# Designs tried in a protein design chat: VH-VL binders against q9nrl2r1430to1533. Part 23

Target 1, 104 residues: q9nrl2r1430to1533
Amino acid sequence: GGVHELSAFEQLVVELVRHDDSWPFLKLVSKIQVPDYYDIIKKPIALNIIREKVNKCEYKLASEFIDDIELMFSNCFEYNPRNTSEAKAGTRLQAFFHIQAQKL
Below, E stands for the ipSAE of ESMFold2; O stands for the ipSAE of OpenDDE; V2 stands for 0.75 times the mean of E and O plus 0.25 times the DockQ between their complexes.

## First folded at step 1 (VH-VL)

Design n3a (framework fv_nezutatug)
Fold by ESMFold2-Fast, scan of step 1:
Structure n3a (fold): chain C 104 residues (1-104), chain A 120 residues (1-120), chain B 107 residues (1-107)
Amino acid sequence: as target 1 above (104 residues)
Amino acid sequence: QVQLQESGPGLVKPSQTLSLTCTVSGGSISSGYSWHWIRQHPGKGLEWIGSIYYSGRTDYNPSLKSLVTISADTSKNQFSLKLSSVTAADTAVYYCARVYRSGWYYFDYWGQGTTVTVSS
Amino acid sequence: DIQMTQSPSSVSASVGDRVTITCKASQSISSWVAWYQQKPGKAPEPLIYAASSLQSGVPSRFSGSGSGTDFTLTISSLQPEDFATYYCQQANSFPLTFGQGTKLEIK
């Protein structure tokens, strides 16, 4: 990507951050509060990291940006059982993302 | 290093249930990685059967979903495959395998494989 | 299901040759492809993950490249132990699917 494509990524990340279901994804999971998280999740990521990568022009293709967002959801579903508030929030936010990503 | 070993009957009769167990050593099945069953029909390529996660979540190949159950026994460090209503088409080498990295679905360790023949 | 198609289905080569195997996905899978080596009577062994990341312990003569739908496995200087069947696998969507395999045979 060019400047225009990076602007589209920034807009989508902002929409995700503002979504009611973004709370499990805003920042990396706390090692102190969830000690086993980093034993299970080997590629941790969060919206603040993705946004920083967008701002630094680190995504060359829309697919790379989409991969990082999908990794974030994959981590959520791998760590959190389906009936948890985290997994439910992730399911709704992922559906929202898939609709919005069609604009990319 | 982590090792996986398949076990179960080498011969199963048509219409019966195939039961295989994968015993894990050198690492815990409770490590949070996903654990998978993959099969290979004689002279053919690889077919993914399904997986089980630390949460108890399972994912199955849709072509086999009504016939497959995968379960885990953490006290024995094992996970198992049950395939119901088998036919000659289920004759294959069955492998168990581990996904190393969360979200990456890449198999870093495999069992040696066990041959299953479905015949009367 | 995402279909993975490998080419060629078989290739004959000599020790020291540069060998290239390709894998095409029926839809975009970004970089979510892995490569495995399988010798007769043995389980597959991992070579590459995430299209281009070399598995620990795998010789540097193996490399992977590609994104989207087209992926390549390259062996820069073929060794006797490299004669095997090679499989690509997509890791983007369930069900996980493999290519049909490429058999690398001695010339």
Scores: ipSAE 0.006, ipTM 0.570, lowest interface PAE 13.1, mean pLDDT 86
Fold by OpenDDE, second read of step 2:
Structure n3a (fold): chain C 104 residues (1-104), chain A 120 residues (1-120), chain B 107 residues (1-107)
Amino acid sequence: as target 1 above (104 residues)
Amino acid sequence: QVQLQESGPGLVKPSQTLSLTCTVSGGSISSGYSWHWIRQHPGKGLEWIGSIYYSGRTDYNPSLKSLVTISADTSKNQFSLKLSSVTAADTAVYYCARVYRSGWYYFDYWGQGTTVTVSS
Amino acid sequence: DIQMTQSPSSVSASVGDRVTITCKASQSISSWVAWYQQKPGKAPEPLIYAASSLQSGVPSRFSGSGSGTDFTLTISSLQPEDFATYYCQQANSFPLTFGQGTKLEIK
């Protein structure tokens, strides 16, 4: 029960989730909707997973946190053609992340 | 097994509109795939014309965008191509095709193709 | 637009031969390449997608490789039914584009 101050990682995750281009990244890709996703993407990750890791204090280094975020974007660009809405959203969100990450 | 079949007139006069329909069987065009038109001029390679998605969104080849309209009739499980102001350069075999559901834009199923000749 | 350039434009080979067809993209397209086989009077049929994934039902003598700008389709041991025209296609960006084709003829 108490109010907790958000860490820098928590704050950044909140900002990413609230971003307009976060929709491809909010949760893991559904195997039902995209049957071959996990045949291609071997290290799936999403913002909800990253948020959980932050909440559980699983990131000991900022680089680990950044690596997971970059993996998330890498997966998007690996699976989605350039002109897809997902890839376009990912490009914008990643740019936003890179700016915000400089504050860490 | 999904099957695609093109239909429409094989002869079109210059300046008229080419109209083709692709009838899909063994699967629904509302299943989440994207549906495409591709043509092949005699003795030439393949040219992507455009596509339509279940959402109704369309993508067109910029070289043809001003002249192309792709639509879908889910009730008939069909999608169509209209190419306006045709010339001899539009003489080709026209194929409809399906793109794999994953979003990897390769064409896993094709119609047999229909020949369209533009001639006066 | 991304241009796909195939090499060679034509090739003559014999049954049992190893045949290699290459496709070069005008820019990096990661692994977003598919390969098709087309016989006269027929529609293209998919062989390979994602540069190296074999389409279901395609014989294992067909294989694809490459990433970035250079891609290869290989037929390890040519069979009589393999004489056809082959096309590469990039799926990286719109408009989707094809190579000019490689006609594989019997020697």
Scores: ipSAE 0.015, ipTM 0.665, lowest interface PAE 7.9, mean pLDDT 91

Design n3b (framework fv_nezutatug; at its last look DockQ between E and O 0.56; V2 from the best seeds 0.00; counts 0 for: pae E 7.5 > 2)
Fold by OpenDDE, second read of step 2:
Structure n3b (fold): chain C 104 residues (1-104), chain A 120 residues (1-120), chain B 107 residues (1-107)
Amino acid sequence: as target 1 above (104 residues)
Amino acid sequence: QVQLQESGPGLVKPSQTLSLTCTVSGGSISSGYSWHWIRQHPGKGLEWIGSIYYSGRTDYNPSLKSLVTISADTSKNQFSLKLSSVTAADTAVYYCARGKYLYRSPFDYWGQGTTVTVSS
Amino acid sequence: DIQMTQSPSSVSASVGDRVTITCKASQSISSWVAWYQQKPGKAPEPLIYAASSLQSGVPSRFSGSGSGTDFTLTISSLQPEDFATYYCQQANSFPLTFGQGTKLEIK
């Protein structure tokens, strides 16, 4: 069960990364480009971090994996206003994730 | 310390284009902060005009969007405002300001403001 | 657009008084509110960020509170230099919008 679940997490991360709307989420926000980001976002996370956690088998439950993905989107919506490209991308990607997550 | 200074003509005729420049010192406009134009009609409140970001992206007040252009010259560390087809309603003190955050920005540094009068 | 409604539009007070200015947003804006002080002929100066965070260099007699739609700027003990016009501003979404201002006058 654990091996299959891990594979499912890996596959889902791959699908998220390959999605057209993944660009805001591929890596942590640059402190150089957005110096104030981390004043607002206290639990930064990105797909590369989540992928690493999957690879290290740090997720024991699907809920833990899902929580990190949801945190990633929550951070996006907290920092980016609704009409920004980032927020729009996040909305679409999150919808995709929710569909895919049902397969876990 | 970051400093902003507005410059441009103080008098513009109706139907002409208002052009202002904000010169920034003590910090780069490419640093990732947001850079804004705000105006204040005589005896009135404050109105956000628009913003430009390090990426070159702009956001405009919808009430002025069709008439406003904001641009940046990183080589001079300046950003500019153009407001076309001005009327008496565009008479105001114009401020440039820095936003504390990229998108959801309060304004932490302001220029002194420059008065622009629209009159024939 | 998000409307920011300040109250009162004007207030007369004396040195030493406690002064409270309110700003109501037309919709929830979390804590994305800033407060500014403007004196005649001068640019606005920031006082409070994120509803309650005091800007560096601002006297501690200034404080901000609130979340959602209702926000308050408080001056605990009014000083002579505090007579000015105050503005709230929402930074939650575009277009960025200001309250209409509160003119604090000497009684």
Scores: ipSAE 0.191, ipTM 0.761, lowest interface PAE 1.7, mean pLDDT 93
Fold by ESMFold2, look of step 5:
Structure n3b (fold): chain C 104 residues (1-104), chain A 120 residues (1-120), chain B 107 residues (1-107)
Amino acid sequence: as target 1 above (104 residues)
Amino acid sequence: QVQLQESGPGLVKPSQTLSLTCTVSGGSISSGYSWHWIRQHPGKGLEWIGSIYYSGRTDYNPSLKSLVTISADTSKNQFSLKLSSVTAADTAVYYCARGKYLYRSPFDYWGQGTTVTVSS
Amino acid sequence: DIQMTQSPSSVSASVGDRVTITCKASQSISSWVAWYQQKPGKAPEPLIYAASSLQSGVPSRFSGSGSGTDFTLTISSLQPEDFATYYCQQANSFPLTFGQGTKLEIK
């Protein structure tokens, strides 16, 4: 929606980026270094892309923003087994996101 | 083209530490890949020992976790395996291999393998 | 740990035959299976990843299928160079685990 809602999305994305467990999610997985990732994950997304969409006011509803964040976690859990560093980081960051999202 | 070559002693006594090195050529160990040790026991199948990522992070087979260390030396373009307290059950052909960025890629380059016998 | 059970342990076949090798996981692994070919004295070579995706440079007579717990590797018309040992490998969770192998021999 309006200016207040977009400021809340930006605040939340900044908090996610600053979290210690954000490292798997900052940028898209490298297609050159991991070409099979994009054979498996059909809707790739990362925090830098979500932040840019917030900056360009591309989210009209909070649900659209939340859906992109949850897609990011779903991709992580689909591609990475639960006992990997990536999946463990995703679990912790998702829990943090759910707490912070209560401010929306 | 990337090439991997294992080196180290072929004979190790029980209770000693097995130490192997994989030398990588035609590519950089720092280049966004995962680096693995896999072994093959006599007359039977393959066992994944563990991996080190280009970032320096490691994952180990939990059956070996307290006994295994995998490390990298970027200045020599090498990664290494140490397996402590070996027994006859550790006799195998040891391979080093490259995986892509994440574990779900196939191992696309393998060394030729080095036979290690634990005896006496 | 996820156990991968291959069958058969060995198969005897002739050039031109169609051969199917199966691999069963002890729990669901989605499509996270790779297949390898190994010739004596050589390292394994990848054939298939993600259950059905053909590795680059692998002949089209090789194919893979399956999802969940049951997976197959099929060679549609055997060539002399295909006599080797074949392994499946799950990539769903650590530790990464392999099947025990299937030896494909000439009749």
Scores: ipSAE 0.013, ipTM 0.672, lowest interface PAE 7.5, mean pLDDT 88
Fold by ESMFold2-Fast, scan of step 1:
Structure n3b (fold): chain C 104 residues (1-104), chain A 120 residues (1-120), chain B 107 residues (1-107)
Amino acid sequence: as target 1 above (104 residues)
Amino acid sequence: QVQLQESGPGLVKPSQTLSLTCTVSGGSISSGYSWHWIRQHPGKGLEWIGSIYYSGRTDYNPSLKSLVTISADTSKNQFSLKLSSVTAADTAVYYCARGKYLYRSPFDYWGQGTTVTVSS
Amino acid sequence: DIQMTQSPSSVSASVGDRVTITCKASQSISSWVAWYQQKPGKAPEPLIYAASSLQSGVPSRFSGSGSGTDFTLTISSLQPEDFATYYCQQANSFPLTFGQGTKLEIK
């Protein structure tokens, strides 16, 4: 992808980071603070990692960027039972992402 | 080893607030685990009341609505349950228990349980 | 709420018997079931988690199986200390819910 696509990815990541429901997704889950997370989640990812990949021009296609964001939400729903604060935040943020991703 | 111990009054009057405290030793409540209250009514099964995480986040059983509050005091390594407006239906053995951050892990350590009778 | 139903409510068995206890969820819970043993006057102790994973320190005669809605706890060769009440618990959805219990009694 081009410079325009990279700017669009950066703008979208910033919008996600600034969203009220981003708190579960800002950084990788700490193995020390949450020891059993990595027993369940095989491909951990977070917004700070995705943003770093955008800054390093690692996404060649919009689909690759979207796949990483969707993996982040999939991990949330796999780890957190339905009706938890994390799962509810994930549901709302994912809906917001789907609206914003139409701009890509 | 991690140990949990409940403390609180054995007898509570109807309409009052039940207050129970769980004291944790051998481990920190700030360590990334979830800390739970579970009760068992006489001759019946187990009912999950709610939980608090090291982050301060709480989750409550919807059947208890706004009647339940769980809080933590990290300086004392304790977490507590307040159940307001109690009735005879709240008579039970109350347990505190540790879960991993995931609810999907079993409750691996439990207190011995404390019997609470709600009666005038 | 997801309802957990255990069968049987009670079972009588002899030392050395193979015992099976079943737990059914009202909705699919994938593999998110745990099993507990409770002796009179004591707190429950975990036996199995994630349907089939044996809790550390639990004897190998205990095993779990199942997925979706149907789950089984098996004791391959019953020992005297195994007479207790057994509970299943789902962790797929809030609120967390337990089965009504199965009492394992001496025949």
Scores: ipSAE 0.018, ipTM 0.689, lowest interface PAE 7.8, mean pLDDT 88
ESMFold2 (binder alone), look of step 5: mean pLDDT 92; pTM 0.947
OpenDDE, look of step 5: ipSAE 0.044; ipTM 0.739

Design n3c (framework fv_nezutatug)
Fold by OpenDDE, second read of step 2:
Structure n3c (fold): chain C 104 residues (1-104), chain A 120 residues (1-120), chain B 107 residues (1-107)
Amino acid sequence: as target 1 above (104 residues)
Amino acid sequence: QVQLQESGPGLVKPSQTLSLTCTVSGGSISSGYSWHWIRQHPGKGLEWIGSIYYSGRTDYNPSLKSLVTISADTSKNQFSLKLSSVTAADTAVYYCARHRLYGSKYFDYWGQGTTVTVSS
Amino acid sequence: DIQMTQSPSSVSASVGDRVTITCKASQSISSWVAWYQQKPGKAPEPLIYAASSLQSGVPSRFSGSGSGTDFTLTISSLQPEDFATYYCQQANSFPLTFGQGTKLEIK
């Protein structure tokens, strides 16, 4: 992607991080706190990882960026039952993301 | 509104290269979208061929990758398909289409399609 | 590749009927499923995107649902103009793939 796209990705990540519902997604799940997480989730990802990839210009296509964000949410919904705070936060944050992503 | 229109020869001989062009009007080939070729063999379903992005990066169906080249001419607001070494199996209606990248991820605009027959 | 298994391959129905078409992905594709309607001699036209979002201009009798691997397109009350072939499509990853199609015929 071009410099403008990179900036847009950076901005979107910033907005996601600042969102009230970002707390489940800020960093990778701790194996200590959630011992079975990585037995279930095979492609862990978090906003800090995505931010790093953006900063390193690893996303050549916007679709790749979008895919990682969606993976992040997918992991959340795979591990967390729908009625959990994490899943609810994820649902809201994903909706926010979809709206913001339309502006890219 | 955005419109896509396929153009090119409707008849191609076996072993030759199929060449098609998609002309985009009412909008530009730009970021936020990818531009695709899709074909449909007579009486069959839809097969994705490949896509090109504003950056020029392409993605191809692995089943066709070795034979497919997609390019874009932003100055003409066109993108093209070349399929080499065609056989009767490549006889199909060929569609160009726009695919949204963000928030929706679907083909929101399609060309009318152009029939390409591979025959000696 | 992600396979989209669409069912049924064909269905006969009458005007006013409720029709449901299903699509199963070979792996989770989140909500990145679109549905298209194709009439003979015409290009596919989008109906639903992101599994459940209705394309602008599409009648409200069309709806989509599902997430993960199982998706459905529903026509609540079939109209004469709805007889066509319908396709699901996954946009989760490349290569993009379509279901085999469902031909909706008049009974």
Scores: ipSAE 0.006, ipTM 0.647, lowest interface PAE 11.6, mean pLDDT 92
Fold by ESMFold2-Fast, scan of step 1:
Structure n3c (fold): chain C 104 residues (1-104), chain A 120 residues (1-120), chain B 107 residues (1-107)
Amino acid sequence: as target 1 above (104 residues)
Amino acid sequence: QVQLQESGPGLVKPSQTLSLTCTVSGGSISSGYSWHWIRQHPGKGLEWIGSIYYSGRTDYNPSLKSLVTISADTSKNQFSLKLSSVTAADTAVYYCARHRLYGSKYFDYWGQGTTVTVSS
Amino acid sequence: DIQMTQSPSSVSASVGDRVTITCKASQSISSWVAWYQQKPGKAPEPLIYAASSLQSGVPSRFSGSGSGTDFTLTISSLQPEDFATYYCQQANSFPLTFGQGTKLEIK
């Protein structure tokens, strides 16, 4: 709990944001650029939203933080076919996250 | 203004390794972009070879994967292509180019191209 | 791999003509198509990205449209400097692929 967990969440989000493969996840998908996205994805999320939740101390448990990150990846793989740039970036970033999340 | 410039030998013998370097000026090899090699055979269209990110992560065209290596030296603002075991079919103009990742997804800057002839 | 098929392979036209080039993807690519112009001896230059967005500095006579599998590039009133080869590119999935090109020739 507490301060230790919040600092760890912030550090991990910063590492994810700085990763090469974060580009599909930095901000919410644009409805103008991808009109059918919000017809398919019912719980949209992105790293900027997760970081805001960390900064507002909205995560009570590490599992809640992990669930939001995993939702982000799940949305990516649901919308984007396997061979897309987004899906490949998501696969690599998720692997990186799984290694880093062991520290939580 | 970002500029890309290819350099390397204009003539390569069959079975040798083709080595090309792309020098980036007016900007740096940075996140938010991928850095690519594309070639164009005489009188033909464009063929994507592969890409590298500033971290060194690469993606290759599956048709060329066993023959291609792309590397980057971010301290020199350079990225390079090595194509091994070349044949006459590898004769082409080789371009380096920058590709935007999020929100726009296209090649926004290209080098001028360098002509490579594979012959004995 | 996603195949990009351009039509026509070549077209002859006169200054002032409306020219349309079509690009068909073998599977859906949303709006992730870019169009490039290539003049003899030069590198390709971007014209259109995300199917319909005009690159800064490109004349308004160029426009793009389409989504899914069918895309078009239109030149509303052909100018002498527009005689070139045009390529579409899909940016949806790896490997990145280009159309075979459309050569626009003076009539």
Scores: ipSAE 0.007, ipTM 0.670, lowest interface PAE 9.0, mean pLDDT 88

Design n3d (framework fv_nezutatug)
Fold by ESMFold2-Fast, scan of step 1:
Structure n3d (fold): chain C 104 residues (1-104), chain A 120 residues (1-120), chain B 107 residues (1-107)
Amino acid sequence: as target 1 above (104 residues)
Amino acid sequence: QVQLQESGPGLVKPSQTLSLTCTVSGGSISSGYSWHWIRQHPGKGLEWIGSIYYSGRTDYNPSLKSLVTISADTSKNQFSLKLSSVTAADTAVYYCARSGYRFYSGLDYWGQGTTVTVSS
Amino acid sequence: DIQMTQSPSSVSASVGDRVTITCKASQSISSWVAWYQQKPGKAPEPLIYAASSLQSGVPSRFSGSGSGTDFTLTISSLQPEDFATYYCQQANSFPLTFGQGTKLEIK
């Protein structure tokens, strides 16, 4: 653990942010723009929040980091209808994440 | 209050392009909503044609074989439907409607509908 | 595509009756169902979204229930203005699809 895991988490978050399919996940869904989102999604999260947690050393274990990323994808599939651009982006980005997470 | 109104020609010739516009008042099309086109053939049910998101992304019903284009003009607060190579089967009442950005099971505002007849 | 099938296709009822309309999806759609009312010559009006959430301004006699594949619209005490055609719609998957409609007629 520790420093090496934090460096690996930062690298992976940067790769996720740079991925073409990251656009639905970059920031928290706006409550003003999408008010019904927070009625459906009880634990909202986004890549900017996860990156902030990595930088503040809030992840002590790789499993905690992985859980937050998986929560992000779970929220996407819960809220967005299948075959929407958001759900398709989430499916591709999740597959990319699973490949990269094997390095952790 | 949000209002939607369809406009376009009531009669279109076979093989031509049908062009319809939805004018939105009381709300901005660049806010966090999705904007839809739905049609209803005489004596039949409702068929979803496609939608455009406030971000500019579009989704189309695959059954329309890439004949559909939906676009938005935020400066005019309008979004539009183009359906190419029309036939008599495209005769219908056409509606525009709004839904939440990521919540498509609530088309909460509808236009009054515009009747389009495809005939020579 | 997800097929939505409504039952019955037509129903006759009297003012004050409890009316139930059902809608079945060809595959699970969670709770992503909306219901609409359409009167002759008019646009559909939204009644219910997310299976059970009442649209703003819709009378409380309308209610929705169900999850997965089986959904129900109920009118607890039919009023004269409720005679119309009712449609269900799924939003679990694109393309969005509607049921064939249920016509509610005076007995």
Scores: ipSAE 0.013, ipTM 0.670, lowest interface PAE 7.7, mean pLDDT 88
Fold by OpenDDE, second read of step 2:
Structure n3d (fold): chain C 104 residues (1-104), chain A 120 residues (1-120), chain B 107 residues (1-107)
Amino acid sequence: as target 1 above (104 residues)
Amino acid sequence: QVQLQESGPGLVKPSQTLSLTCTVSGGSISSGYSWHWIRQHPGKGLEWIGSIYYSGRTDYNPSLKSLVTISADTSKNQFSLKLSSVTAADTAVYYCARSGYRFYSGLDYWGQGTTVTVSS
Amino acid sequence: DIQMTQSPSSVSASVGDRVTITCKASQSISSWVAWYQQKPGKAPEPLIYAASSLQSGVPSRFSGSGSGTDFTLTISSLQPEDFATYYCQQANSFPLTFGQGTKLEIK
């Protein structure tokens, strides 16, 4: 992607991070706090990792960026029961993302 | 290997408080797992009472919430159940158990259970 | 609350038989289902988690399947030690709830 696309990805990541429902997604899940997480989730990802990939210009297509964000949410819904705070936050944040992603 | 062991009085009078302790060995109750109390009335199925997490947060069965308190003592690697105002309906085998943080792996370790009889 | 309805409540079978126990959830619970085996006077023992994952040490004759509302526990070839009561459990929502149990008896 071009400079404009990179800027758009950066801006969207900033918006996601600043969102009230971003707290489950800011960093990778701690293996110490959740010992079985990585037995279940095989492709862990978080907003800080996605941000780094954006900074390193690793996303050549918007679809690649979107795929990583969707993976992040997919991991959340795979590991967390529906009525958990994490799942609820994820649902709201994903909805926000889908709206913002239309601008890419 | 993780082991759980229930302890407490086997007989409680009506209107009194049932108190049980689960002693955990082979693993820390603050390590990120969920710790649970489940009971089974004679000849009946299983009923989840409540859970405590490594963070100290608790979840209770709404049918028992007003009467149940679950706490943890990390220094002793124990977690406890208090059930107040007991009746004959609270006569059961009480189990403590462990699961992953969000129960994905099920209740993977159980105590042997302790029988509590509510009787005058 | 999510209701877990097991069927049958009891079943008689012989050694070597294929046995299937069903659990139906009152609403979709994805794959948040576990299965347990309980023998008289003993604590339940875990068999299956996440609907289809076998617990460590559990014989391969046990298997679980299903998603959404319909789940099954299958014993491909019943062994003498398999006669017991089996329970399904959902962990999709609080309160955690169990099926009423299926007693597997020797024919």
Scores: ipSAE 0.197, ipTM 0.789, lowest interface PAE 1.9, mean pLDDT 93

